# Ledger of designs, part 12: VH-VL binders against Protein Skeletor, isoforms B/C (Skel)

Target 1, 133 residues: Protein Skeletor, isoforms B/C (Skel), of Drosophila melanogaster (Fruit fly) (q9vgy6r287to419)
Amino acid sequence: LAFEVRWAVAGESIVVQLVAKLEPNHYMSFGISPNKNISQMIGADAVVAWVDPQTGNGFATDYFLEGKAQCSGGRGACPDTKISEKTNSIRLLNAAMVNGYSIVTYQRSLAATDRLDLPISITGAESVVWAIG

## First folded at step 4 (VH-VL)

Design b32 (framework fv_ustekinumab)
Fold by ESMFold2-Fast, scan of step 4:
Structure b32 (fold): chain C 133 residues (1-133), chain A 122 residues (1-122), chain B 107 residues (1-107)
Amino acid sequence: as target 1 above (133 residues)
Amino acid sequence: EVQLVQSGAEVKKPGESLKISCKGSGYSFTSYWLGWVRQMPGKGLDWIGIIYPGDSDTRYSPSFQGQVTMSVDKSITTAYLQWNSLKASDTAMYYCARHDYYEFSGTYFDYWGQGTLVTVSS
Amino acid sequence: DIQMTQSPSSLSASVGDRVTITCRASQSISSYLAWYQQKPEKAPKSLIYAASSLQSGVPSRFSGSGSGTDFTLTISSLQPEDFATYYCQQSYSTPYTFGQGTKLEIK
């Protein structure tokens, strides 16, 4: 189990739960890629989440990742990457650490089109991005 | 840095075939959709369609489906728009443009080519 | 297909004026709307995306607003280089249709 994502639609919102075994000072990230390569996060709106292992306190914040995709051979980090914190539209519902796994549950608003474009399967979707760092 | 360079102007007769090009540079060509837009003389912009160079997946406007073909050659970072048989009504400026997609915010054309003027007359 | 209608089709204004251009969608498109500027004999340039986000390098006198079906592009203090044709485009569903354009002319 490297990383698990669960979600449910609740009215005009979505409730998302992120699960991963994290080292201290590490985080989980989940979002939708602007391309079909799920390893690219440039241009994606992503949620960054983590749990403080000493206190059990959780955090969830949205970020916008932007930059120019000028990587040679399609490998490694790209120059001109810009990471900015967006206005926080994320509501943290719960955070826990269970059996060494960090679990963060949050809620965010959905536009009408986003309900139709929600991935059926997170694990296999080409346009879905996730990261542990 | 990011550039889309299109092929030069074309003058053709009805019934002739044509293939125009759009070469991308300064970015990961296979990581962005590429779109085509028509502008007839003195008229507005008409969306033709988009192609994803990574796998050649296409989305055409119903108005252009079957009239033109979009394709790419990843090895030279070039996209193409092709007609098998031109009509006088195909006379227009044709633009290619890089298409960015964002979760919950949709998609838009962030960089545009300079345009290729196609004139079809007898 | 979603139809995009701009209003007005043309307008005349003077340098320093506040200019407002409207774009209406035939159905709700959330905030999936972009604005483009096209100067004579030039390719279009991106101004606004996601209804209200300013493209890098575009002057702050340009702003976009709206959601659902009604959208507005505002130029707070018109400059000589702003005389151009402006287009809106929806990206809620294919085909990604453009409005017919608004030509901004010198008064």
Scores: ipSAE 0.000, ipTM 0.516, lowest interface PAE 15.4, mean pLDDT 75

Design b33 (framework fv_ustekinumab)
Fold by ESMFold2-Fast, scan of step 4:
Structure b33 (fold): chain C 133 residues (1-133), chain A 122 residues (1-122), chain B 107 residues (1-107)
Amino acid sequence: as target 1 above (133 residues)
Amino acid sequence: EVQLVQSGAEVKKPGESLKISCKGSGYSFTSYWLGWVRQMPGKGLDWIGIIYPGDSDTRYSPSFQGQVTMSVDKSITTAYLQWNSLKASDTAMYYCARQGYYDLYSGTFDYWGQGTLVTVSS
Amino acid sequence: DIQMTQSPSSLSASVGDRVTITCRASQSISSYLAWYQQKPEKAPKSLIYAASSLQSGVPSRFSGSGSGTDFTLTISSLQPEDFATYYCQQSYSTPYTFGQGTKLEIK
């Protein structure tokens, strides 16, 4: 409830909006788990997004999350996760900071190698991962 | 189906070496930490340590550091717990367990092996 | 190291009873706590992760609560198959220490 995901199909693309109340130097992450039955962070293809609080500029980059998961703090925060950058297939559409909430909207291709079965379930679901860090 | 299958019971004498095994299947072996837990007869659970099979990085409990060695063989998806010289106080049930991802499982164990009973007596 | 203390060490209850066991950490561990069930001569089974999340396949009569230093495991209506020893474990920092266990005896 500290994190919302909204999304819609637009032609051969998906438009995703991530909303969270982030502290400085924190980010949002949303992606698809390699395990279709259970959401997992390590091994997922994910988008890492954040808003620079001083400039209001937004960022969204496609990453493959791998390595040792060693987190401190609350659930959904993982500062020690190793992130390997992949070719950026993300188009940033909008970024804003409103009343302490970071809002990042981006577009991603629904390529043949990216077999997203839509709709995907977010809350209490399988096959998706998310984090705030 | 995730499974951890451990080697059979061992009966040893003090001073002997021993290596027990834990074979993982049904998941990406190199993507999850694997832990070892000791349970002495009639006692509770003691955390020995964890190993990350992808790069063999280890975290030992201070009470077990130097007493045992954790290792893996990625080619056969198997983890090992080894003693160079057994003591009677090593008599216990030894469990291996897979550690779930931190943001989903908070780094706790989600699947356990059946256990290997190690008996060390003269 | 973070010490985990369970209370009580043993508990006897009747089928249908509501049972609560507690676990206290020597320092704040947020919600990095799991509960395990161990039946006689069997390997432990995961029940609860992240202090309050039920493992898949675990009956809904089991629930976990708490954060910081004080945690509880509750069985809302005890069944005969719930005879077991229950352990808490923190995973906030290594070594990931267990509590000493609570033995539940069903009469």
Scores: ipSAE 0.000, ipTM 0.525, lowest interface PAE 14.1, mean pLDDT 75

Design b34 (framework fv_ustekinumab)
Fold by ESMFold2-Fast, scan of step 4:
Structure b34 (fold): chain C 133 residues (1-133), chain A 121 residues (1-121), chain B 107 residues (1-107)
Amino acid sequence: as target 1 above (133 residues)
Amino acid sequence: EVQLVQSGAEVKKPGESLKISCKGSGYSFTSYWLGWVRQMPGKGLDWIGIIYPGDSDTRYSPSFQGQVTMSVDKSITTAYLQWNSLKASDTAMYYCARRSYYDYSGTYDYWGQGTLVTVSS
Amino acid sequence: DIQMTQSPSSLSASVGDRVTITCRASQSISSYLAWYQQKPEKAPKSLIYAASSLQSGVPSRFSGSGSGTDFTLTISSLQPEDFATYYCQQSYSTPYTFGQGTKLEIK
């Protein structure tokens, strides 16, 4: 598998661990579908994470992925992802590079709304997103 | 285009039953939560509850639980707000609104025009 | 229930003014906050979601900020069509409570 995600509920928080073999200037993302029954990355609340291979420092931040904005050009493929940062409610717990894999572990508040009805779906929403520049 | 069209104004007496409607069009009706909001004359907005049309899952404000019922009919893409026995204090404008996302990025992005309900003796 | 309090309850301003209205939650709601505009005899319109994200089609003179308990809606240069009542709403937990509203009146 090119990408692995693990998570656990810890009190009023959810702890998520993202694992992927990333090339330079690449990141991984994982999000909650805006549609209760259909998981999709574009239009979802997503966390974008990466590890700087030179420093070992990790990053995890909350983004909103906008499908229409990404494909508004109309010509050819929409090769890059346009991401707008909404808030940084994400707490980075750990970041590491092990055997060529980037591992980022973060915690976010598990709002009452999220824990009751909108669980994160790995089957429908997991992805490793590559964007440069 | 996304549109929510509500039923017309109602004039009722205390104790009567009432069912008002909100018809959605231009989007996947079963894929978005739909909320109801009350606004008493000259007052602010008061959240009643929210329903997911795909499975009829509901969340009510405690102050409205047991006083009003939310339901949907998927075959005609219509949501309902129903009272078994109206009170004078139910006099208000009632709005339905589509919720863009369920979690914190959500907002009520499209609203119906409102249904004015007047309950008087 | 989480209580939302807006300040001021009303204010008078002139076209071109910078207007700021605030919303305070009785407990931390992270960024689970939206702002709405309501003109007389009309349904509300969504302006801001997730505390600071602008709704598509809303003029860039509107902006939102804040997290936790204190939130602000700013109109950088007031226009005639902006005179309305503004509401905040939390969606951290049900019931999704609204603030009491801030009426923005022409000076």
Scores: ipSAE 0.000, ipTM 0.526, lowest interface PAE 14.6, mean pLDDT 74

Design b35 (framework fv_ustekinumab)
Fold by ESMFold2-Fast, scan of step 4:
Structure b35 (fold): chain C 133 residues (1-133), chain A 121 residues (1-121), chain B 107 residues (1-107)
Amino acid sequence: as target 1 above (133 residues)
Amino acid sequence: EVQLVQSGAEVKKPGESLKISCKGSGYSFTSYWLGWVRQMPGKGLDWIGIIYPGDSDTRYSPSFQGQVTMSVDKSITTAYLQWNSLKASDTAMYYCARHEYWDYGGSFDYWGQGTLVTVSS
Amino acid sequence: DIQMTQSPSSLSASVGDRVTITCRASQSISSYLAWYQQKPEKAPKSLIYAASSLQSGVPSRFSGSGSGTDFTLTISSLQPEDFATYYCQQSYSTPYTFGQGTKLEIK
């Protein structure tokens, strides 16, 4: 039904858990946009995650998203997104399917690891982006 | 239910000041940008700017910078658009609208009914 | 400023027709495009956000497509209540410019 995001700060890292009931071959995306005081940008640091229902294997990869929305919200939860692969700053901790829900848990640094990554602030307000596709 | 309710029609003379209002209800007023749009008689939509009620941060169109002032009063969930000296060319319908941000996009998802401003000698 | 150009500026169509309206941005705006419908003497109504996502309550005969610089609004089977003016708007960078509008009239 819904898309849920949980997170906890662990030292200099953040642990994020994404939960959604996905159609086969669909993914979850979660990222942090620049502060609200900056014009809307493509420069979101986003994680694309999914669970292969046949193997139970999970995937979580750091991408720079160049968005191209193509799908209606009624039938497919599918922005048609062209993804630019980045140096992977994401550590996959766990992936599972429970009651039809895909659950992906990963860890990332609170500080930028390369120029395409945006630092995650634990004290300031952040613009958050998410998608299912 | 999300609603934006605008003040009533105004008839003014050139040189007069004016302040019109847009009252939000049914949502967290300080959590969404609020925009203003002008539509001159028989013409299309012109984006004036947006204001974030939580801290009064503003973004103006270059065409409107210095011509109008956007402001808010958080205590009564109301946004304002103000002119210090009206011109006949300010004659238009003025809409306020809430801006919702979505993944890699955004739109004005709820609109006020509009305030007609007529400036005539 | 990013310029938004719609085509056509007006068109005439009959109930049941498939109608296509296009919008072109002067530079790439990714998927940061919305479509609005405005009926005479009414405020605009949001139809589509993020280029292709239907706003809640909008009939499925409306669809949006495109990315980068070229975008399309399609009405698959025109109904009497669809005769209106349609506007695109980019929200990629301020100012969030509108297209000039396309007036859809009865043939």
Scores: ipSAE 0.000, ipTM 0.517, lowest interface PAE 15.5, mean pLDDT 74

Design b36 (framework fv_ustekinumab)
Fold by ESMFold2-Fast, scan of step 4:
Order: sequence, then structure tokens, then C-alpha cells
Structure b36 (fold): chain C 133 residues (1-133), chain A 122 residues (1-122), chain B 107 residues (1-107)
Amino acid sequence: as target 1 above (133 residues)
Amino acid sequence: EVQLVQSGAEVKKPGESLKISCKGSGYSFTSYWLGWVRQMPGKGLDWIGIIYPGDSDTRYSPSFQGQVTMSVDKSITTAYLQWNSLKASDTAMYYCARQEYFDDYSGGFDYWGQGTLVTVSS
Amino acid sequence: DIQMTQSPSSLSASVGDRVTITCRASQSISSYLAWYQQKPEKAPKSLIYAASSLQSGVPSRFSGSGSGTDFTLTISSLQPEDFATYYCQQSYSTPYTFGQGTKLEIK
């Protein structure tokens, strides 16, 4: 399993769990694509997460992803994509490293809390993005 | 040099099947989305959809969903647009085009095929 | 679906003129807009991507501007080879809709 995402809606919040086998100093990302019917990292409202392999401590930070680097490829994330940090609107619930896999669980509001946050629709379709970098 | 070369003009009758092709060269075929665009005689451009050759993921315009099928053959770097049963209203020029990806912009088309004219008449 | 409306539908101009074509989206598309040129009996040619970025090999007299819902293509000094039909296209969400086209013809 290279990468998995699980989530559950609980009232006005969503709980998300990200699972990936990460290289040291790499991260995983999950968010909402600005394109309804296509997954796209550019312009996405995303969470960037990682586990420090030395300490076992986890991190999850709210980001708005925007492009500034030339990149070849239409499907995946570009390593040189510019990441703009937003006001942190997420709560880290758990972080663990199991059998070489990094597991990060966090909670966020379904409603936008910042101008850069995209509201998550529970009645309509959404395009999601994910990346490892 | 990036090139998209399309198959030649077709003349068909209503009810017949048809498969037209678009061969890519000069770039990594599996790394870019490839789109199809229809232009009816004397009319503007209509977006049909896009296909990702690396895994055959497709996105269709609602107007074309179920009317045509997009597919690829990675071994010969060729994309296809197919009809199971043609209608007179399918008469048009059909273009294939590569989806651009520059400075993290993605979605528009940077290179276009020369077009395939499809004529459907009884 | 996002609707793209171009203005004007046709325009007559002379060599040396400054020409402006506008494109309006029915909702915000950020900068996910491209401009294309199509000459008679030819495939479209990419001119501008990301609303304002000039494609490689396109003359500097072409420029694009705008964001959100209102976009403009400008030709600063019209040349004989610029008489063509111009299309805008949004790529913010599928289907990636085109404007109806603006035909630029000789006065």
C-alpha cells in the first residue's frame, strides 16, 4: 500500500487519517482540488503531514498550494510546487510509525475558517488531491 | 519536437462504427493528459474530454458522456476516439490536443493535431 | 457548467490597430484561462496560458490579462497574419468550456 486516505464526518467536523511509507524528511498531503472533476494539486486547500522518524512526533499543517515552478506531468504533484502556509485550522489527533508506515490522524472543520480554506461539501461531489514529497 | 498526428478523413453512414486515432511523438506520452475537441462546420470549439494515457483515467463533457469512448494504446503512443453508432450530427472536424503543464498551470492545450474530418450522411 | 462569453463576436480592424477581445466566465476561475488562435482550415494554436503567460514562439504583441471572471486578450499592433478567430477556454473545472469565438477580419 503506497498511500491510503480514510475519513469520517462527525457533526461539523471531518476526521482524516493519512497512511504512507515515507522517506526521511518527506511529507504527505491531502486536500480539496479547485477542479471539481479532476484531481489537481495547484490551488488546492490541503493538509501537509509527516512523522519525525527520530522522535515519532507527528505534524499536520494547513496549506494552500500554488504553483510557481515549471513541471512536466499532468497527474501527480510537482516537487517544486510553492506551498503557502495558512492559519492552522486543523487539530492533530494522533501520529504513529508502524512497520515503516507513517500514520497521521487529524480533524478539521467542514466550514471554511480562513479565506484560503475551501468548504467541504457533504451533499455534493468533491475532487481530492494527494501527494508524497 | 512534440507532434500529434491524426488519422485521415472519414465518410460514413448513420449507424456505422468508427475509430479515429491520434499518435503522439517527441514527448513522454504517459505523462500528459490528451484531449479531444469537436468543431462542427462553421461553428466554434466543443470540449469532448481528456484521457490520461498512463492509467486510462477519463473525464468527459456531460454532452459527450455515453456518445463516444476515449482510449489509448501506450505501446504505440496512440489515443483513440470511438463511436459505436454514428449519427448525422456527429459530422465535424475532430482535434486531439495535449494538455499543457507549465509553471504549475495545467488544463489548457499546448499542442494540437491537424484534425480529422468526419462526415456522416445517408 | 461554467459558461464563457466572448465580446465582441466579430471585429473589423486594420493593420497597426490595437485590438482588444474580452472573455467573461459565469463564475470565478482564478487564472485558469487559455487563449487560442485559429486560422481558416487550420488547427487552433495556443497563444496564452494561465491568463497572462505567453506561449513559447508567440509574438510579444499578444498579451493577456485578468483573473476571476473578466479576461482580456490584446494585440498591440495588428499584423496581416493575425486575422483569425480567437477562443478563450477555462480549465478551472470540467467540462473545460470554450467561449463562442471572436472573428477578427480585415476592415
Scores: ipSAE 0.000, ipTM 0.522, lowest interface PAE 14.5, mean pLDDT 75

Design b37 (framework fv_ustekinumab)
Fold by ESMFold2-Fast, scan of step 4:
Structure b37 (fold): chain C 133 residues (1-133), chain A 122 residues (1-122), chain B 107 residues (1-107)
Amino acid sequence: as target 1 above (133 residues)
Amino acid sequence: EVQLVQSGAEVKKPGESLKISCKGSGYSFTSYWLGWVRQMPGKGLDWIGIIYPGDSDTRYSPSFQGQVTMSVDKSITTAYLQWNSLKASDTAMYYCARLGYYDESGTPFDYWGQGTLVTVSS
Amino acid sequence: DIQMTQSPSSLSASVGDRVTITCRASQSISSYLAWYQQKPEKAPKSLIYAASSLQSGVPSRFSGSGSGTDFTLTISSLQPEDFATYYCQQSYSTPYTFGQGTKLEIK
């Protein structure tokens, strides 16, 4: 698959690992859809992550996705999608580049830390969104 | 085709308990959030909350948290709104409505029940 | 909570008039705004979602516009069946608050 997401619940936090083979200057995105019925990027609470291939330095930043688009599974192009930076509630744990794959691991609270963050449910089904760009 | 049918009008005294219902048909009941809205006589619409029938997850308005309970029974595609102790200020029309989803990222209440009038007086 | 304020609270108009109702959010809600029509003794009916998308079956004389904090509902040529109370509602964050309503009356 072009993009893998792994996660584990650790107490009141969730640890997420994003894996993808990125083109230069590209990023990975993963988030929770505001709609449990189907995935959508607009209104989603998302993390945008990348690894600088020359330095090995990793980045993971909390974003609120907005626009007029529906992105089932988050893979497709999302016309009119905008990314607004919000309060950083993400803790970067690890970043690496291995055989052309960017690997970013981060931690976030299961409870909302600012008003644009959506609580993550560990008992019910959640709709997720993801993208590479 | 899509239809939400609510229970009949209720006349109660302060302190009494009450449970009203909203039965969905013509769609996948567990796939859409269901909301409750209050309208006091001569007043506007007040959002009570929403419940997801698939897992009973709820979101309440702070004004209604602890005053009312939303629940569902998937086997009969029915949602409920319940008070353990009614007050005169609960006198209102109560609507249930389905929270829709559309291609343009809209989530309006696209289908509404006919309403249940609740009157609480001594 | 996000506050929704409509203006005017009421207006009188004649059949054939262009009518505009406005709705202001206390903070940005992007395009997560819906408009509803409610006739006396009836449940509300969805007119517009995502600020500008017309609900299926709603006449084309109804249109919505706006984004962020300022939104408008326009009826291009008022018909007799359009006299009703109109409500805006944000669905950007819970609680999904409604405006106070605008009553459209016969002039």
Scores: ipSAE 0.000, ipTM 0.524, lowest interface PAE 15.6, mean pLDDT 75

Design b38 (from u6a with heavy chain G54Y E99H S104E Y107F; framework fv_ustekinumab)
Fold by ESMFold2-Fast, scan of step 4:
Structure b38 (fold): chain C 133 residues (1-133), chain A 120 residues (1-120), chain B 107 residues (1-107)
Amino acid sequence: as target 1 above (133 residues)
Amino acid sequence: EVQLVQSGAEVKKPGESLKISCKGSGYSFTSYWLGWVRQMPGKGLDWIGIIYPYDSDTRYSPSFQGQVTMSVDKSITTAYLQWNSLKASDTAMYYCARHDYYGEGTFDYWGQGTLVTVSS
Amino acid sequence: DIQMTQSPSSLSASVGDRVTITCRASQSISSYLAWYQQKPEKAPKSLIYAASSLQSGVPSRFSGSGSGTDFTLTISSLQPEDFATYYCQQSYSTPYTFGQGTKLEIK
């Protein structure tokens, strides 16, 4: 399904809205790749978000993506990708399920105090990564 | 809407163990950090630490690390602060508070407090 | 650790007065500063976050300003219910630290 990301910078923070039609037990992921020329999941500082269709509760959590090898070429799944949950610098603002679409809105600082968080640059070029899983 | 309800006052002797609770309601319990703050009689506020209920990740003040343990039971939206062996110097009001970690780091909603008295 | 120092430690004022309380950080904390009000026998109440943002439900006579190391809480026209102890708190880095408090007393 379509995966849409909307964002706006608000002072020293960024507000991000993730929209996707998710299958049960699936999630949305949005983050920054350490390689500015190629979007890659491994080594990325990402937010994983989802809405529980049973309760309507929303979730948005920082993750650092680890793995043994880069995922490239689209042949099968990336080998041995590990998602490590970091201290949560993400503020959940809203979560909703509308016509089967999961909508999660969150806020994050442009400057990270946790060393595992990558600062978001508002003036530089960045590669972003997104996934549905 | 948002409420943090703490357990009742405790009167204990030095060396005894204690576990006090803080129950959250009216918000997504696992989406916010929860903090603990101590206030000794007639004194100011001392930050103990914060815990993230989703995965029990903790950040302690060095002054309190090893002195107390923070934990959560997310199935009943409850956080705990525990001592294995109380000291008279632990006599204080203990507050839990919801912590907006993102960008601002403020404690936006507070429990009513639990008074802990340790004397012999 | 970042040390937070408030000035004055106490002050006496009359209803209608403009009151200012200052808070100084031992190092730059950007705008990661909150202000709290505590009345006798009650839990603290959040007044201001991010140095200058007013918490929902807090009267507009309260305002915060400053960045870096020097911060100010202002009450533009003191009301009877404002007599309380006020605390600043930094969240720039752990351990989070509070100022020692400023007790605002009726004159």
Scores: ipSAE 0.000, ipTM 0.516, lowest interface PAE 16.3, mean pLDDT 75

Design b39 (from u6a with heavy chain E99R D100P G105D T106A Y107F Y109I, light chain T94Y; framework fv_ustekinumab)
Fold by ESMFold2-Fast, scan of step 4:
Structure b39 (fold): chain C 133 residues (1-133), chain A 120 residues (1-120), chain B 107 residues (1-107)
Amino acid sequence: as target 1 above (133 residues)
Amino acid sequence: EVQLVQSGAEVKKPGESLKISCKGSGYSFTSYWLGWVRQMPGKGLDWIGIIYPGDSDTRYSPSFQGQVTMSVDKSITTAYLQWNSLKASDTAMYYCARRPYYGSDAFDIWGQGTLVTVSS
Amino acid sequence: DIQMTQSPSSLSASVGDRVTITCRASQSISSYLAWYQQKPEKAPKSLIYAASSLQSGVPSRFSGSGSGTDFTLTISSLQPEDFATYYCQQSYSYPYTFGQGTKLEIK
């Protein structure tokens, strides 16, 4: 319901801002599906982000989403999706908590820097995945 | 009781079309993936593919892509496996099986199987 | 495709024996492994999911272990009804693949 994603291309990188009203111990996730025609959690390259409400510190790390279920036909959480931490290829630019909303801004390369990272197309169609949990 | 009930045995000739069925009952049909598995006589299990009844999303094994079609009729909680033109090498037992969307990675409930015999 | 190899292909055992069947994946599959039991002319039955979780209704003498590439199914004290063929199966990536099967025979 209360989840927004903004992004802008900056040279060979993309800057992404995630905004959501999160409960304590919750996170937001956004990524690219390995299948450009279908939203698919398994094999997806995603960023998991949150803001610690007590300290105001933000976090953004990339994860390879593992799972047996495919979330096709729309964006959403897959209850049986597992998350495995990848090498952190994400640069945290800013994090804030404003009126109960967690705001995290990060940067990543458009080209794959890890074999589990998916290249991001700026001209072609892409399928995305997102979740709050 | 959760059940998958498959259609009866079939005897066909090469080149004929065939559509076998798998009817689910006792659970929310659209909330679970449904898979198909082939077992040739005296051989092990071969995964054909899975279909999600809620939106008919499919994943096929490359070996079966283009050889068979999986489909669903939600109104009668039934899944289908279809051939346009059978070959003798399609002779096998075909199982349908339920794969949970939440919790389990295994096929937890299996149909009794449909024996398909293709002979010239 | 991820290849699944079981060892042994067959074994003979006596009631009361501890039996171990192994399954090896050609690449890491984390814990996305299931074990099935199949009796002659019957459909397979699910025994283990997520490498080590017992399916509801399966006797506690069955257990699974392992992660990554090497997995085992153990029957702690073999019963007469356990003589069957056992299959492992990965669900880490499509296509799903099964091992070739291990036939457990009475000695």
Scores: ipSAE 0.000, ipTM 0.518, lowest interface PAE 15.6, mean pLDDT 76

Design b40 (from u6a with heavy chain E99H D100G Y102E G103Y S104G G105D T106Y Y107F, light chain A50D; framework fv_ustekinumab)
Fold by ESMFold2-Fast, scan of step 4:
Structure b40 (fold): chain C 133 residues (1-133), chain A 120 residues (1-120), chain B 107 residues (1-107)
Amino acid sequence: as target 1 above (133 residues)
Amino acid sequence: EVQLVQSGAEVKKPGESLKISCKGSGYSFTSYWLGWVRQMPGKGLDWIGIIYPGDSDTRYSPSFQGQVTMSVDKSITTAYLQWNSLKASDTAMYYCARHGYEYGDYFDYWGQGTLVTVSS
Amino acid sequence: DIQMTQSPSSLSASVGDRVTITCRASQSISSYLAWYQQKPEKAPKSLIYDASSLQSGVPSRFSGSGSGTDFTLTISSLQPEDFATYYCQQSYSTPYTFGQGTKLEIK
């Protein structure tokens, strides 16, 4: 499979594991669409993750996809320039490369801590977005 | 080596203006928030606010909004805290601190402090 | 604003003692809590972030725990250099408020 997402609720947080076979210098992205009726990248609150193949170190960074800005990967995703407001919601728990797959596990608050975060519903339906680039 | 070096102690009179500084080195200055904390003599820590040097975005504590101004000069990796008109109640130690942005917001490195004394 | 209350406000202990300091938030802050140590006439030093993560270079006798509203800082075997004032801080919502401090004194 090109991309797999696993998650579990842990207290006031959700633990998310992203699994994908990534090309060197590529990343995976997962988030919640602001429009519950359709999946869309612009306006989505997303996490971008990757594993450095040389060190095995993992990275998970919160992104708000605003407007039509073009960033690395050519998918219109851009880092939140006020990164500390977004990254405070993300905690990297583990990162590994296993059998050619990049695996990144992170923890995220269920409640939005600033206006740029979309709260995660544990009981309602949500529209999700994902990308590999 | 990450370092925050603050300007020296100041002795001022009520009504005077003042600008103190905090110079960062050993890290990407525009990639971290920088915060200011006040500590009045014999008292605890009081959060003033944070500024993001990359775009000068600020978050102030309501009790300090309009009382002080935070700013930065990226060319010399320096942050500033400024008063237009000092009061005796501004007498305190002022710390700057880098706000860690990975794995929770917290002050990971602190300046040595600038003592500001306002008296007649 | 979120209020942070520390307990006790001061305590006396002997070298080798196990010391616990608590911090309570007026509302849930998940794990967005840090602990700082301040010695007289010195700048604060970061000890713990994300409630339980030890800052690099901090001795392993320091540990943090808790989530939601109740948090604890523990020093498993007190050393002479540990006599200081300890502060908690929440970073869940601005303003990032500090507790009033706990002064740890020699018995």
Scores: ipSAE 0.000, ipTM 0.519, lowest interface PAE 14.1, mean pLDDT 75

